# Designs tried in a protein design chat: VH-VL binders against o27280. Part 219

Target 1, 266 residues: o27280
Amino acid sequence: MDSMNVPEVLEIKRIVEESESVKTFIFSWDFRREVRPGQFVMVWDFRDEKPMSVSLIDPVRSEIGISIRRVGEFTDRVHGLSEGDLLGIRGPYGRGFELMGRDILLVGGGIGMAPLAALADEATARGMRVDALVAARTADELLFLDRLEAAGVNISTCTDDGSCGFKGFAHERLLTLEENHDMAAVCGPEPMMFQVMRILDERDVPAQLSLERYMKCAVGICGQCCLDDTGFRVCAEGPVFWSQELSRVREFGRYRRDPAGRRVPW

## First folded at step 9 (VH-VL)

Design M92 (framework fv_cemiplimab)
Fold by ESMFold2-Fast, scan of step 9:
Structure M92 (fold): chain C 266 residues (1-266), chain A 118 residues (1-118), chain B 107 residues (1-107)
Amino acid sequence: as target 1 above (266 residues)
Amino acid sequence: EVQLLESGGVLVQPGGSLRLSCAASGFTFSDYGMTWVRQAPGKGLEWVSGISGSGEWTYFADSVKGRFTISRDNSKNTLYLQMNSLKGEDTAVYYCTRGDYSYPFDYWGQGTLVTVSS
Amino acid sequence: DIQMTQSPSSLSASVGDSITITCRASQSISNYLNWYQQKPGKAPNLLIYAASTLQSGVPSRFSGSGSGTDFTLTIRTLQPEDFATYYCQQSYSTPFTFGPGTVVDFR
């Protein structure tokens, strides 16, 4: 536990530009510290530290990848870095995805496809049938389509503006798909995940959902969180939760919390 | 006491524009998604549009997509519905209600009448 | 889109009667079904949400049941203030849709 909590300064080996707003930073990694899809690392730019999901896990090349969307000051600084520059990495942390059955549905929105891309690699390596529903606001914000295709994933797309695939939201597209799956994994904006979870629950498909805002809870950074409306629960290990766990959380899909613990609506 | 008060309903020519407002009080406005529901004279209820508590997520009925915009000002506890390219079929009493995907429509305003006629 | 239907479209009843209104969804909506009451000239009010959960302040004579596609609203021992139009509404998926309404009128 201690060794994975010590930051290691790593050189950026490669940078892949996934879109105008998303880059994947690739590092050499010592796999004596196992990392699984759905886990995250703390990325330190020597000024601030933020949790980022692992988007590439390659033990053969001894590499991990971390995909980062440009959304604020920290990510703006990180996006300004080049190959050869240094970042501090600690981890991995949190509950990763668990795979079961023969068939899996992945539902990703925007940057939420990042941890799901790593999961797709593992699922296909295990011989599972993988269907992915990739959702974004516009066609140029769809992520990892080339990686998913290379992995043998069956891809469906949807965009809010109809610029690629189905016109509409992920949950609207999902309603037109009548496929049977042994499990699902979902990651994206929380309102999208809430809608998708409800459909999968109705279809009796067990789902795991990854919630970025619970990553800090998994490493004990937040002092306390109320998971089930009792007011007496401590924060649960995240970021990955089963749908049955989330269906009991009134906060899920309604609001999030800022660094001070204040409720902030979606 | 939760209160919702709609305003802005008037007679408008076809193709015109109108903005409705809903003033909310008695609860933490930003904690709740809000919805507009309309009712044409002598007809049933029709969901029009919804907005998340932050205003980041918005949803629309197919009949109004591309013509109506929903927004909110959490500092003023006010919900808005901007209606463009109005049609005769948009004639209705428009109700402001508290609720969205996460909550039922548990409180309703008294409604404001919009008439679209030449 | 999920279509909602109600039966009957109207019914006549007397004070003290027990009445049942049915609502059907064109596809499964689990328990994401709400019931509203609208009195003449007034805004609707929420009676029941999540198919069977009574809204705070609503009299216990109202009850809801059902799941999936078939739902019922029951009013036992009908009171004068219960003569109104009743609507079901699915909250499972957007666009949210209402049933056409059931008018409960006095005999």
Scores: ipSAE 0.007, ipTM 0.475, lowest interface PAE 11.4, mean pLDDT 85

Design M93 (framework fv_cemiplimab)
Fold by ESMFold2-Fast, scan of step 9:
Structure M93 (fold): chain C 266 residues (1-266), chain A 118 residues (1-118), chain B 107 residues (1-107)
Amino acid sequence: as target 1 above (266 residues)
Amino acid sequence: EVQLLESGGVLVQPGGSLRLSCAASGFTFSDYGMTWVRQAPGKGLEWVSGISGSGEWTYFADSVKGRFTISRDNSKNTLYLQMNSLKGEDTAVYYCTRGDYSYPFDYWGQGTLVTVSS
Amino acid sequence: DIQMTQSPSSLSASVGDSITITCRASQSISNYLNWYQQKPGKAPNLLIYAASTLQSGVPSRFSGSGSGTDFTLTIRTLQPEDFATYYCQQSYSTPETFGPGTVVDFR
């Protein structure tokens, strides 16, 4: 029996309000269980269990952080909790980001900055040069700017409505940034990631993309992780995939499937 | 089975406004991005605007940006193109298509003619 | 914006001929290229997507090839219903762009 498959009940040590809709929940963590940027945990509120990316990894303080956006019944309940309350945590799970080279680009949209913030911390601690493009629909949805700045990250912002930084989408902003990178890591809405991947492919920059919908595959639910490909169903250990892996998946960036198996475009 | 029916094309004066509609049937409308493509008399196809299935993402050609808006009502299976500050160069047959950048334009309506002249 | 060009702008052919139409992109678009057919007075229809994948219901005499910047549409054993205008279109980035078209006339 693997102990990582049994929820450990942990006390909420601190709650950081990142925005009106996003909170980071911080727990003491025993780092004999390794956790890497890009991995996720299953968060259990004693009724339902949902996958959440790890957004803070702090071995010095022996803490991890999990950033949660309020988007439904489960997350509404979790947002109602206070410091001192308990949550069940299983994991970590999934394939994390792999750092390579010396200069890296992070491209994050909305809550997608959460796993990238943890990656930025590790990359800067390793002496890498980190550029981050932080994208959101509006200024109040831009996340982790202060934390990225404190880590020494070079930050560019864009918002769809122009309320902060460049007015436009992440890929439009990326086209104005003519810098070479050894690798990129991308996390956000799938249409954004698809457009960004195309530009990075053209620039011959290998990219890693984190897909929330494939987190369940890492815990052994293969049905939702298997995509129709021409003649093949590809089931891979997520949530992080290299761009060359995703280039073979016809569904990526085009549509997803609802619980009934119907195509739902982004 | 899949049908797209455009309406609203009429003669309008330069500087005027017009809204085109496209009624969709035979598929789950909200599952697909939608696109408007136009064709000026005797000319080729020109992509005008696209919208995602949820309506969250919209895209425009440079020639219409700031003047046209695209929207959809998924409860009515209807796509719209609001055209403002019309120019003679906007004279064209406007086609409604199923698909956007994420999906090829696999079904097209018959088109609706917009004429902009004085 | 990505510019698309097509060659030739027009060609004359007879039933039974094989014809080739070329499409070029101003920058690499990988395989994000679609081909459409338009008959006079009618809406276009999709022939090929992802550079080489034949749309369901399209006759096997149509084929597409290419990647990057250079793409080709081939029609083998031309039929009377194939006299039409053909357009390539890139879906690599927005704004999406069409080629200027190739007119295939009977002669």
Scores: ipSAE 0.006, ipTM 0.450, lowest interface PAE 13.5, mean pLDDT 85

Design M94 (framework fv_cemiplimab)
Fold by ESMFold2-Fast, scan of step 9:
Structure M94 (fold): chain C 266 residues (1-266), chain A 118 residues (1-118), chain B 107 residues (1-107)
Amino acid sequence: as target 1 above (266 residues)
Amino acid sequence: EVQLLESGGVLVQPGGSLRLSCAASGFTFSDYGMTWVRQAPGKGLEWVSGISGSGEWTYFADSVKGRFTISRDNSKNTLYLQMNSLKGEDTAVYYCTRGDYDYPFDYWGQGTLVTVSS
Amino acid sequence: DIQMTQSPSSLSASVGDSITITCRASQRISNYLNWYQQKPGKAPNLLIYAASTLQSGVPSRFSGSGSGTDFTLTIRTLQPEDFATYYCQQSYSTPYTFGPGTVVDFR
């Protein structure tokens, strides 16, 4: 209903294939509408609208990038598009990441590296030292390694199967990394984020975590994202939350909800 | 009433394979992560493996990584532990427990004895 | 891996005694610490979780305390059914390591 919430029909300027299942769609963007790392947009294919994190913010080239993993009908249709095709974009929405201090740790799992790649660009531009722990099931699912390297990020990898870097999970690798960071940002599957949060809390490292399931709450669609556990109130604006806000959420890392509000295990 | 019942423990030759099962009842099985814990005769408890409620996430102790796999069938309320390349040091009572990284091990089965010997 | 140690490894006590068992983690684990009781030939049962929260149905004579690396389990006014082996266990990070156990013997 507000003009700032009206979708713009934009031409796909470039498509970057990040992996067999992930593509980044790049659009020209007017930066009079500010975009920050951690924010998302609503992507409209003229049939359905889905929230997608912003993975590239480039005001010098006047471009944004949106990384999309192929997981269902909507994303299958979008992955079938080519440069020159049109998509509707509305936003940005949600609470972005906050940067503080001199050193930041990024911990990303799978597609969760998308918003963290945008954050890495901003942190390095500010002169921060950036350490990134990039986690996936296999080497083929590790995302944005070349982009992070080009930005000057210190990269550690881990894969469940040991095909690249440390053999094991993100939280197991994190236990072997140095403890002295001014802050951390975490994005990935909730079970991974829960384990990582506990380690960072014990190290007294303030952490921000990005939860995709709260993206719809930020735009006023409250089906699943209005669920409230004792100790956490759905009044905090998402998708980015401080670790203290999440440590008391009983569902975090354990369950998700279907459209009817029923528990579905991770 | 929550009940967990392990089965499958037998005598196995070193290098052999064995699959353990745990039948769960009295709760919504898919809502809970599940864990295997073992105890060698006369020794303490050792965490072996865990699995999330959906089965998507699995975790293993270093002593069994690459040899054991954990799985579940939520339609049958059953947890499994596939044990390959068995060693004498794997001899233990294996307990099925309800719980994982975010929930304490609040219910335990009676255990099933696996003996690895020639 | 997080290493767990318990002290003492064993103790002898009489009904009516108060006993304390100590558990130490090799690194900070906040309050992600559970206590279990195991009687001979039986499966363990949960006594305490989150370092100090008593499991439903567990008698109030059991209490837990501590945070970070140092934890204690206290049993006030020991009863005959309390003679058992007690284990601490960290739930902070995989592998979920147990302490070696403390045997509480009768007499």
Scores: ipSAE 0.006, ipTM 0.464, lowest interface PAE 12.4, mean pLDDT 84

Design M95 (framework fv_cemiplimab)
Fold by ESMFold2-Fast, scan of step 9:
Structure M95 (fold): chain C 266 residues (1-266), chain A 118 residues (1-118), chain B 107 residues (1-107)
Amino acid sequence: as target 1 above (266 residues)
Amino acid sequence: EVQLLESGGVLVQPGGSLRLSCAASGFTFSDYGMTWVRQAPGKGLEWVSGISGSGEWTYFADSVKGRFTISRDNSKNTLYLQMNSLKGEDTAVYYCTRGDYEYPFDYWGQGTLVTVSS
Amino acid sequence: DIQMTQSPSSLSASVGDSITITCRASQSIRNYLNWYQQKPGKAPNLLIYAASTLQSGVPSRFSGSGSGTDFTLTIRTLQPEDFATYYCQQDYSTPYTFGPGTVVDFR
């Protein structure tokens, strides 16, 4: 219970249309309250509150960005807002990504590229070599390609339908890439992350994975964010985990829990 | 308390078909994926097929793919294995197990013997 | 497919001995490795899952270790009821595969 648990009402400074379904909302931010790539905030529209990953961290402009995909009632309302409108922001919450080595791989699926875009900015600013595999169902759903290119990231793409880059899934594309990396960071649908992790394990590349779907329980009191066989609370101990930390979590990539707590396959 | 009871194992001729059943009790059947594992006489264990708790996802060993199908009826707490185009090498005790890709095979039935011979 | 191998294929031991069985995967399976015990004429029983976690009711003399490709099952102070066949099994990726088994018999 500190100031991060009280929503701060912030003005939307700018809105960037990333795709037909994704917008980035940019706010002024006081960086005495530290924000790291991989962390999330609770976004409050004065009716409902939802967790959103931080996709832009810019201490030079004193701004943060939050990328939101249009998927339901809350996100539809937020997408209807304009510059100058107000949103409540709580946080940041969660454990962010850790950068190690000199050469890193980012593997992102859909909106999972949002926290990875912030990580790419930090890594390139540190002089690291960054390779990004950006995956989506279609070309129109590939996110942040221009931003990654401007940052000097080496980009590979794949789409399920073959409309841009490799035709197939992220893990299939990864098998065709001969890369030496000191670490990887992965964010996207859990089945994709599980397949990617398997390949990275074979290559002896330590990986960090972001389990963003569990961020619903941001205050950490709700036991619904616990992983079954480790007791990890994703919102308190995640959303970012090293692959070794997930080694005892049998449900990862295999099932999820519904609102009643029942195991449901992907 | 948890019980799995297989049935249906009989002698069948090569090329024949057979359906195995497994009746489950003592747990919420729909919460668990289920698996069939077989063991040929005097040999080791071989995974055959698995099915998710909802029945949405099914998996097969290459040796049975295209010939066997796995299904479940959650209202009856029953798992099935439909075996078609049977071969001599399908001769084995077939075990019903609780578990799949989500968790280990923690409970096993007693097995039902399928013999494929002329 | 992921291939599983076990060593030794058989071993002879006396009550009170400590024994070790090794299991190797053809590729990394993280900790998705289970150990099963099968007594003559009986169905297999789960002993250990997630490489090192004891199933409820399994005596503490059983322990598992390893990750990636190399795994070990250790039975300390072997008891008469421990003479059985032991199988490792990966559940990392389908098709799930078992090791060929290790027969533990009286010396």
Scores: ipSAE 0.000, ipTM 0.455, lowest interface PAE 12.2, mean pLDDT 84

Design M96 (framework fv_cemiplimab)
Fold by ESMFold2-Fast, scan of step 9:
Structure M96 (fold): chain C 266 residues (1-266), chain A 118 residues (1-118), chain B 107 residues (1-107)
Amino acid sequence: as target 1 above (266 residues)
Amino acid sequence: EVQLLESGGVLVQPGGSLRLSCAASGFTFSDYYMTWVRQAPGKGLEWVSGISGSGEWTYFADSVKGRFTISRDNSKNTLYLQMNSLKGEDTAVYYCTRGDYDYPFDYWGQGTLVTVSS
Amino acid sequence: DIQMTQSPSSLSASVGDSITITCRASQSISNYLNWYQQKPGKAPNLLIYAASTLQSGVPSRFSGSGSGTDFTLTIRTLQPEDFATYYCQQSYSTPYTFGPGTVVDFR
């Protein structure tokens, strides 16, 4: 647990505005510290530290990108930063996605497309056929469509309000898609992931799902990172889990825990 | 002095296969991303394929995906492009280029001409 | 894919002229834009990277500017060796795409 557990102060090289609420922060990265899609880093603004998924892995430019949605005080402060400002980065942490077979389905909801965008780059680089189902509440919240298109990904969209693509939820759109895949990767709100997982299980498609909600402790010593019935620590053993692992977890898709460990329904 | 020397370009019949090589010298080959860029006669530049220093990451243009493969032998400082199922549209001068972290395509070889014709 | 366009497609100039070539991306690429020069019968060479940074060994009469979608390459006091084709290229995302080129020819 050497240098990965100590924050490195890095300069913000570039900021990309992905949407009104989402920005990608680009940093120079020494790839002797390997980083894989599905892993996360701890971002430190010198006041507080929060886990963020890696959304860009670019060895040709020696850069990583971290996409951050503006949802609270910490993210508001980070969104106020400019190119040239400094942030502490610690990591990477967690289990990344594993690729197998010839074709993959990506199912992403909102900011959950961030780790899947990095995975899409890896999958296309390996010569896999990539289909992406990009879901959001509204068209304004669909992320990375231009980047996915540039990578040669076959894109389907859906929005709850029908403002772009299929009108409805990700799992409803998935039911209208009859193509089989060797594997799938899913990231987004847990209720969405639970419904998608059930459909993929019935189709015998092995799926990996990323549980971002429990990435509060990068060292894995925090009890609130545990899942019911299994004792899994998301930050230590995840955040990526195979669907058969999650099918054994009573709380997955049903409730979460607050800082006191109390159950809070989705 | 950085040098990149391509070889292997010849006349090939449609449907044929060909392997191009690029011999690199004057730098630590395994530290650099390498790319192939092509140019059809009288036309502009088209990026074809790229490979990371370790060989772990490879990228392809849609026009060649499934037909071309890129590889490298770091012990021999050599980059390869294996071209299968060649089409007339693949006729071009193929350039080997060095990608650097801050300087994409900062050095280019002289190019090797591939002609696909019956 | 990110589409790159250049204008003009060709221009005729005299030694001593100052010329400007423009490049436009179909979406924002921040400053991930490079400029290349290609002389007839020769391989291209890198002039400018990161939109405005001059490659070592390139004469100071070359300069680049722009960000987002709109970029320019300027050559001040054109020299005989500058008659060539110039290409812009985005390095923001794969596939990396080039503009169609601008031919700078002698008048």
Scores: ipSAE 0.000, ipTM 0.368, lowest interface PAE 21.4, mean pLDDT 82

Design M97 (framework fv_cemiplimab)
Fold by ESMFold2-Fast, scan of step 9:
Structure M97 (fold): chain C 266 residues (1-266), chain A 118 residues (1-118), chain B 107 residues (1-107)
Amino acid sequence: as target 1 above (266 residues)
Amino acid sequence: EVQLLESGGVLVQPGGSLRLSCAASGFTFSDYGMTWVRQAPGKGLEWVSGISGSGEWTYFADSVKGRFTISRDNSKNTLYLQMNSLKGEDTAVYYCTRGDYDYPFDYWGQGTLVTVSS
Amino acid sequence: DIQMTQSPSSLSASVGDSITITCRASQRISNYLNWYQQKPGKAPNLLIYAASTLQSGVPSRFSGSGSGTDFTLTIRTLQPEDFATYYCQQSYSYPYTFGPGTVVDFR
C-alpha cells in the first residue's frame, strides 16, 4: 500500500522507562504492514533519522514499540519527548529472525535484548521452549526481565560487575550452561556476539546474529561498504545473519566502518 | 579435551627444508582457523602464519613470506607448515594454535623444536 | 607493523601480592588485545582476550583493562602457580605482534 520509503508521522501513544538510559516508545500500528522480530524502522525527529530495532509487536493491541538507548544528540532529543508528541517512522526494513525446532536460546547484551524481546514473544506464542541469557555491565542495565518472565521464558543473567546473576560476560556464562538447543539468536556488542558464536558453533547449534551496522545496508545506502580483508563482498541484506555467513566476514567483532568506508575500531 | 600435537622438529642445515605437522583432536577442526607461532630459545613469541578453516586463505609474517607455506588436511585433522630455505634465525620451538583472524589463540600444542645449524 | 611494548621487563613478587603489568601498542588497536601466560618449559595459555574478557577456566584473580593504546593485566593475591612470563598480543591487524614479555619471579 503506502511506500515504506515515505515516513509516516505517528503519535507517541505510551512511553515505558526500561532503565535510566533506555525507553520504549509505543505507537498504534496498522498490521496490514507486517512486522517481524529482527526488523527495524527508521526513526525521524524532523532533523535526523536513525535505525531502531522493533522491540514490541502486539497485533492484539495494534501496537509496535521501539526501544532507544540514550547515547548522543539524536537520542537525547527523542528521550526528551512526551506522550502525544510526534515522530516520523519508515519501514519496517531488513530480514527478521527465522524460527525452527522446539527450543531456542536467546543471548542478548544491553540494548541487543530489544529485538530479542520481540522474538521471545513470537517463539513462546509458537509453543517453543525459550531460554534467555541476558547480559549487561550492571544489574540496572539488564533489560526486559519482567517482560521475559511474564512470557514464560527461562532466564539466566550475567553482569560484568557481578551485581546480578553470574559475574562475568555472556560467553563465560554460556560455557557453564550445558543444555543444547535447536537454534540460537544473538544480539549485542559485536565482540560479545563473536565469542558467543564461537561457542555455539562448537556445540553445533545454528545461530542467527543481528548487527546494527548492517541496518543501513538493508535500506540500500551502504551495500558496497560490506567487504572483508580478503575481498569477500557481503551483498546480502541484514541486519540478521546466520553464523555460517558471519564466519567469512573478517571485520565481524574486530572493527566497523564509518560512513566514508574507513575502518574504525569498536 | 582440545589437544594439539606438533611433530617434525629436527636439526637441519642452513638452506634445507622441513615439514612440521600438528594433529588436532577434541573439536571440529574445519570450524577453526589455525596458526603457527614460534619462540627462539630464551626469546619471546613471534606469529608466523595463519590459515582459515577452509584452507582457502593464508597469511604469513614478512620474515617467512616466500619461504614457508601453511596448509591443512581437514579429513585428517592435521595442520602443516612447509619450511624452505631455512636460516639460522628460524631456530625456534614451533607451536600450533587454534585461532586465526577472528579467534584468540585459545589452545596451544606442546611445541616442536627446529634447530638450523651447520 | 604494530609494535608492542611491556613494562616492567621483569618483577619480583611474593605469594599474596597484587601485581600489574602494562602493555602499549604503537597505534590504536581498540580492544583487540590478548594476554598469555607461559610457565617455564611449557606452552603459553590464553588468559584474557578482547582486552578484558577472562578465558574460561582462568581464575578470577586475573583481570585486564584498557583500550586504544594502553592496557593493563592485574593479578590479585598472587599464587605460587602464577610465577611465569606474561605476553600481550594485538589481534587488530596482520601481522599479529606480541610484546617482549614480562617475567614474574619469586622474591
Scores: ipSAE 0.000, ipTM 0.374, lowest interface PAE 16.7, mean pLDDT 83

Design M98 (framework fv_cemiplimab)
Fold by ESMFold2-Fast, scan of step 9:
Structure M98 (fold): chain C 266 residues (1-266), chain A 118 residues (1-118), chain B 107 residues (1-107)
Amino acid sequence: as target 1 above (266 residues)
Amino acid sequence: EVQLLESGGVLVQPGGSLRLSCAASGFTFSDYDMTWVRQAPGKGLEWVSGISGSGEWTYFADSVKGRFTISRDNSKNTLYLQMNSLKGEDTAVYYCTRGDYSYPFDYWGQGTLVTVSS
Amino acid sequence: DIQMTQSPSSLSASVGDSITITCRASQSIKNYLNWYQQKPGKAPNLLIYAASTLQSGVPSRFSGSGSGTDFTLTIRTLQPEDFATYYCQQSYSRPYTFGPGTVVDFR
């Protein structure tokens, strides 16, 4: 749900190194401000604000976690911080995942496992059967395997190079998995999500997909808030969408937008 | 490519104990749940026990619960079945299989025969 | 526990025949049904999972169908290597249970 629009300055309580390029930053959180899997926060380093998905929601310890991949100047600075340092957090924002039924399939690629890790925790806490397909280019880029295993999630992996699990892409691995889930949740590169969506649609499995590139609308970057030919407002409707909504969007899986808002091929 | 090799099956007296091993190769062992399935001579297949990839969660058929223990050593790519208080009805070929919850039993070893007889 | 039954218990067929084996679950298992083939003296091998998905490397003459409680395995144009025992298995709920098997013999 939407909450306070003013950043709260929080102390970094713990830092978990998930991989060479990914860290999870853990903060104490007052759960009177509700957070759900699939929502994001704005992270402020006192120079820039960037949207980041919530990857850990722990009301028992009164903690949230935010997983950040090192990809540019802002994330380089944040990765240089230590326990005890301060960051500004604003939010949460966006529509979270909805859970239904008894059985759920999670399909995550790279950092897309971050919001799905939080969802896995909630689904297992509700007594759901949880299968996770974790995909990456190489074994070193697979994320949250220990955490998912500890939560009782049934894990399958695939890597493009075959260094861990199935050799191939997520959609190729999905074809070898049991088809019978009440729902699915998918997050990762758009081309991967598009192929996975097609298979799930053919199997009549309702799926929710998270479009992380559209989280920027939370801070008034409104040019990126609408999908082609649909009129959806991501600030109100996303970043999580049902597969039936995305199947009507011409740009999904085919185009992305550059900083000027122009469509470019993946 | 994927290989599962069982060992340890022998003739054992009723009330005795035996440990079976299954050596796995050709895949990332710790990513897969593993299962033991048995088949009595001339009979059908019976699920015996399963273990999660981490080894933290184990499951047993009621017929063996309290007598059998499943374990794994992911550093050695090896699955184990410790069988205690063996009965005549435990006589069977024991198969090591890859899979359980998220995967079907997609690869099977050759089996190892356990005979419980006086 | 979920009980699995198969019909027929055995059948005799000739090379080139098409045969159908049925499997029934005592309660709905959705599509969490697998089919295995076992030749005499050998380990079972997976043919079909998720009721209708063919395992990699398995010939296209094998097909599966059904959902809920009623399932079928069909083998079109039987080959000599298809004379074996076939088992269905539910993976919906532990304890996982197998059907009693169907023996496909040479006529």
Scores: ipSAE 0.000, ipTM 0.395, lowest interface PAE 16.9, mean pLDDT 83

